# Designs tried in a protein design chat: VHH binders against Toll-like receptor 5 (TLR5). Part 4

Target 1, 146 residues: Toll-like receptor 5 (TLR5), of Homo sapiens (Human) (o60602r691to836)
Amino acid sequence: YKYDAYLCFSSKDFTWVQNALLKHLDTQYSDQNRFNLCFEERDFVPGENRIANIQDAIWNSRKIVCLVSRHFLRDGWCLEAFSYAQGRCLSDLNSALIMVVVGSLSQYQLMKHQSIRGFVQKQQYLRWPEDLQDVGWFLHKLSQQI

## First folded at step 4 (VHH; framework vhh_8cml_1)

Design m6 (from G3 with F27R)
Fold by ESMFold2-Fast, scan of step 4:
Structure m6 (fold): chain B 146 residues (1-146), chain A 122 residues (1-122)
Amino acid sequence: as target 1 above (146 residues)
Amino acid sequence: EVQLVESGGGLVQPGGSLRLSCAASGRTFSDYAMGWFRQAPGQEREFVALISWSGGSTDYSDSAKGRFTISRDNAKNTVYLQMNSLKPEDTGVYFCAAVEYIYDSSGTYDYWGQGTQVTVSS
């Protein structure tokens, strides 16, 4: 694979993603980081349509990590990427999709979205910790999934 | 968007107590972690205390541990800082701040209040 993981997130969450994840995981932010990551703001090709870039990122990445915030759930492109990644997982019979829930989203809010409902019902997601003391442990746990 | 207004500052003698309040506008208050910061004359702004969006987790600076307690009331859209055993070194402007996703206590906060003055002097 070209990338260890494709990070799918809402552009409204970019500052958080950069500071919480990219600075600690992405080799282009630090040579001490472990993963070669792909994300839209840096890696998508100008001049190609957005769906083609999303599809290319999904097929060229070993894992797809979706950072599901309330902003993600209101973004049609994020939901489309999640659905496409689920399609790849079924086609390849593998567990390439990692869902991480971020922020104060209730189970009710998660359940109202058809595309992610199955992951919520089967408890196939990680939740970003609200306790700062758990952030380092959580990053280690996420790294083990990638 | 969240607007933050601090209150409860004032002049107090060493060893005294104050309770600061931060009132937030909007129904999104319960989506944010809330922090208190302070800035003394001629010094950098420093972290004091943090409370998670649910109130289930708190974090304190070393200078605040054992003396200050942060709490929140999501029904009233308010966060509090109870300050006990105040010392002259606690003098400064106290700021309330909100962040949607916390990853570090001193990280970037999305919204800030204008501050309330706390003076500890006899």
Scores: ipSAE 0.580, ipTM 0.778, lowest interface PAE 1.8, mean pLDDT 88

Design n1 (from G3 with L50A)
Fold by ESMFold2-Fast, scan of step 4:
Structure n1 (fold): chain B 146 residues (1-146), chain A 122 residues (1-122)
Amino acid sequence: as target 1 above (146 residues)
Amino acid sequence: EVQLVESGGGLVQPGGSLRLSCAASGFTFSDYAMGWFRQAPGQEREFVAAISWSGGSTDYSDSAKGRFTISRDNAKNTVYLQMNSLKPEDTGVYFCAAVEYIYDSSGTYDYWGQGTQVTVSS
């Protein structure tokens, strides 16, 4: 694979994703970081069809990490990327999709969304910790799944 | 649009107490973590306290721990900072701040108030 993971998130969450995840995980932010990551804001090809870029990112990455926030759930492109990643998992018969729930979203709110409902029902997702002291442990846990 | 309005600052004697309030509007308050920061003249802004979106988790600077308590009322869109055993070193402008997802209590916040002055002097 070209990338260890494709990181799929709403553009409205970019500042948080950069500071919480990219600066700690992505080798282009620090040579001490562990993973070669792909994300839209840096790695998508300008002027190309957006769905083609999403498909290329999904097929060229070992894992797909979806940061499911309330903004993600209101973004049609994020939901399409999630659906396409699920399609790849079914085609390859492997577990390439990692769902991370961010913020105050309840299970009830998550269940309203057809595109993610199967993952929610099986409880196959990580939750970004509300406890401010647990962020380091969570980053370690996420790293073990990538 | 988005507003954070601090109140409750003032002049107080060493050993005294103050309760700061921050009224939030223009966003869904219950989805945001809240923080308090302070800045003295000629000094950098420093972290004081933070509280998670539900109020279930709090974090304090070493200088605030044991003396200050952060709390929130999501029904009133307000965050509070109860300050006890105040010292002259606590003098400064106190700012409330809001961030949708918190990864570091002293990190980046999305929205900031204009601040309220706290002066601890005899």
Scores: ipSAE 0.552, ipTM 0.757, lowest interface PAE 1.7, mean pLDDT 89

Design n2 (from G3 with L50F)
Fold by ESMFold2-Fast, scan of step 4:
Structure n2 (fold): chain B 146 residues (1-146), chain A 122 residues (1-122)
Amino acid sequence: as target 1 above (146 residues)
Amino acid sequence: EVQLVESGGGLVQPGGSLRLSCAASGFTFSDYAMGWFRQAPGQEREFVAFISWSGGSTDYSDSAKGRFTISRDNAKNTVYLQMNSLKPEDTGVYFCAAVEYIYDSSGTYDYWGQGTQVTVSS
């Protein structure tokens, strides 16, 4: 694969994603980081079809990590990317999609979205820790799944 | 319209106590983490205390640990900072701030109040 993971998130969350994940996981942010990551703001081709870029990112990455925030759930492109990643998981017969829930979203709120409902029902998601002291442990756990 | 309104500041003697309040409106308060920051004359704004959206997790600067307590009442849309054993070094304008999620308690917040003055003098 070209990338270890594609990070799918709402552009409204970019500053948080940069500080929480990219600075700690992405080799372009530090040579001590482990993963060659793909994300829209840096790696998508400017002026090209967005769906084509999303599909290319999904098929050229070993894992797809979706950061499901309230902003993600309001973004049609994020939900479409999630659905497309689910399609790839079925084709590859593997667990390529990693769902990470961010913020105070309840199971009830998550269940309202048909695109992610299956993952929520099967409890196939990680929650970003509310206790910031657990962030280091969480990043370690996430790294083991990538 | 998002508003954060601080109150409870004032003038106290060293060793005294103050309780700051921050009333929030215009957003779903229980979805946001809250922080307290302060700025002394001639200095950069610095982190003081953090509380998570449920109130289940808190964090403090080294200078605040053991003396200050942050708490929140989600039913009243209010965050509090109880300040005990105040020192002249605690003098500054105290700001409350709100963020939906954050990596580091001293990181970037989305909304800020206008601040309330705390003066500790002998």
Scores: ipSAE 0.576, ipTM 0.774, lowest interface PAE 1.6, mean pLDDT 89

Design n3 (from G3 with D59K)
Fold by ESMFold2-Fast, scan of step 4:
Structure n3 (fold): chain B 146 residues (1-146), chain A 122 residues (1-122)
Amino acid sequence: as target 1 above (146 residues)
Amino acid sequence: EVQLVESGGGLVQPGGSLRLSCAASGFTFSDYAMGWFRQAPGQEREFVALISWSGGSTKYSDSAKGRFTISRDNAKNTVYLQMNSLKPEDTGVYFCAAVEYIYDSSGTYDYWGQGTQVTVSS
């Protein structure tokens, strides 16, 4: 695979993603970091079809990490990317998709979206911690799944 | 239009108490973590207290621990700071701030209030 993970998130969450995740995980932010990550703002090809870029990112990454916030759930492209990632998991019969729930989303709100409902029902997701002292262990746990 | 409006500041003697309120509008309050910061003249803003979107997690600066209590009422779109055993060193403008996702107490906040003056003097 070209990338260790494709990090799929709403552009509205970019500042948080950069500071909380990319600066600590992505080798292009620091050579002390562990992973070669792919994300839209840096790595997608300008002028190419967005669906083509999403599919290329999914198929060229070992894992797909979806940061599911309220903004993600309101973004049709994010939901489409999640659906494509599920399609790959079915085709490859492996656990390539990692779902991380961010913010105040209740199980009820998550269950309203057909594309993610299966992950919610099976409790196959990580939740970004409310307690700041748990952020470090969460990053370690996420790293072990990539 | 997002607004955070602080109230409850004033002049109090050392050892006194004040309760600050911050009324929020223009965004979904229950989706945001809320923080209190203060700034003394000629100083940078200092973190005081933080409460998560649900109210299930709180964090205090060392100077605030044991004396201050942060709380929130999501039905009223309001965050509070109960300040007890006030000291002259607590004097400053107190600001309410909102952030959607916390990763650090000193991280970037999305919205800031105008501030309310707290003066602790004999």
Scores: ipSAE 0.638, ipTM 0.805, lowest interface PAE 1.3, mean pLDDT 89

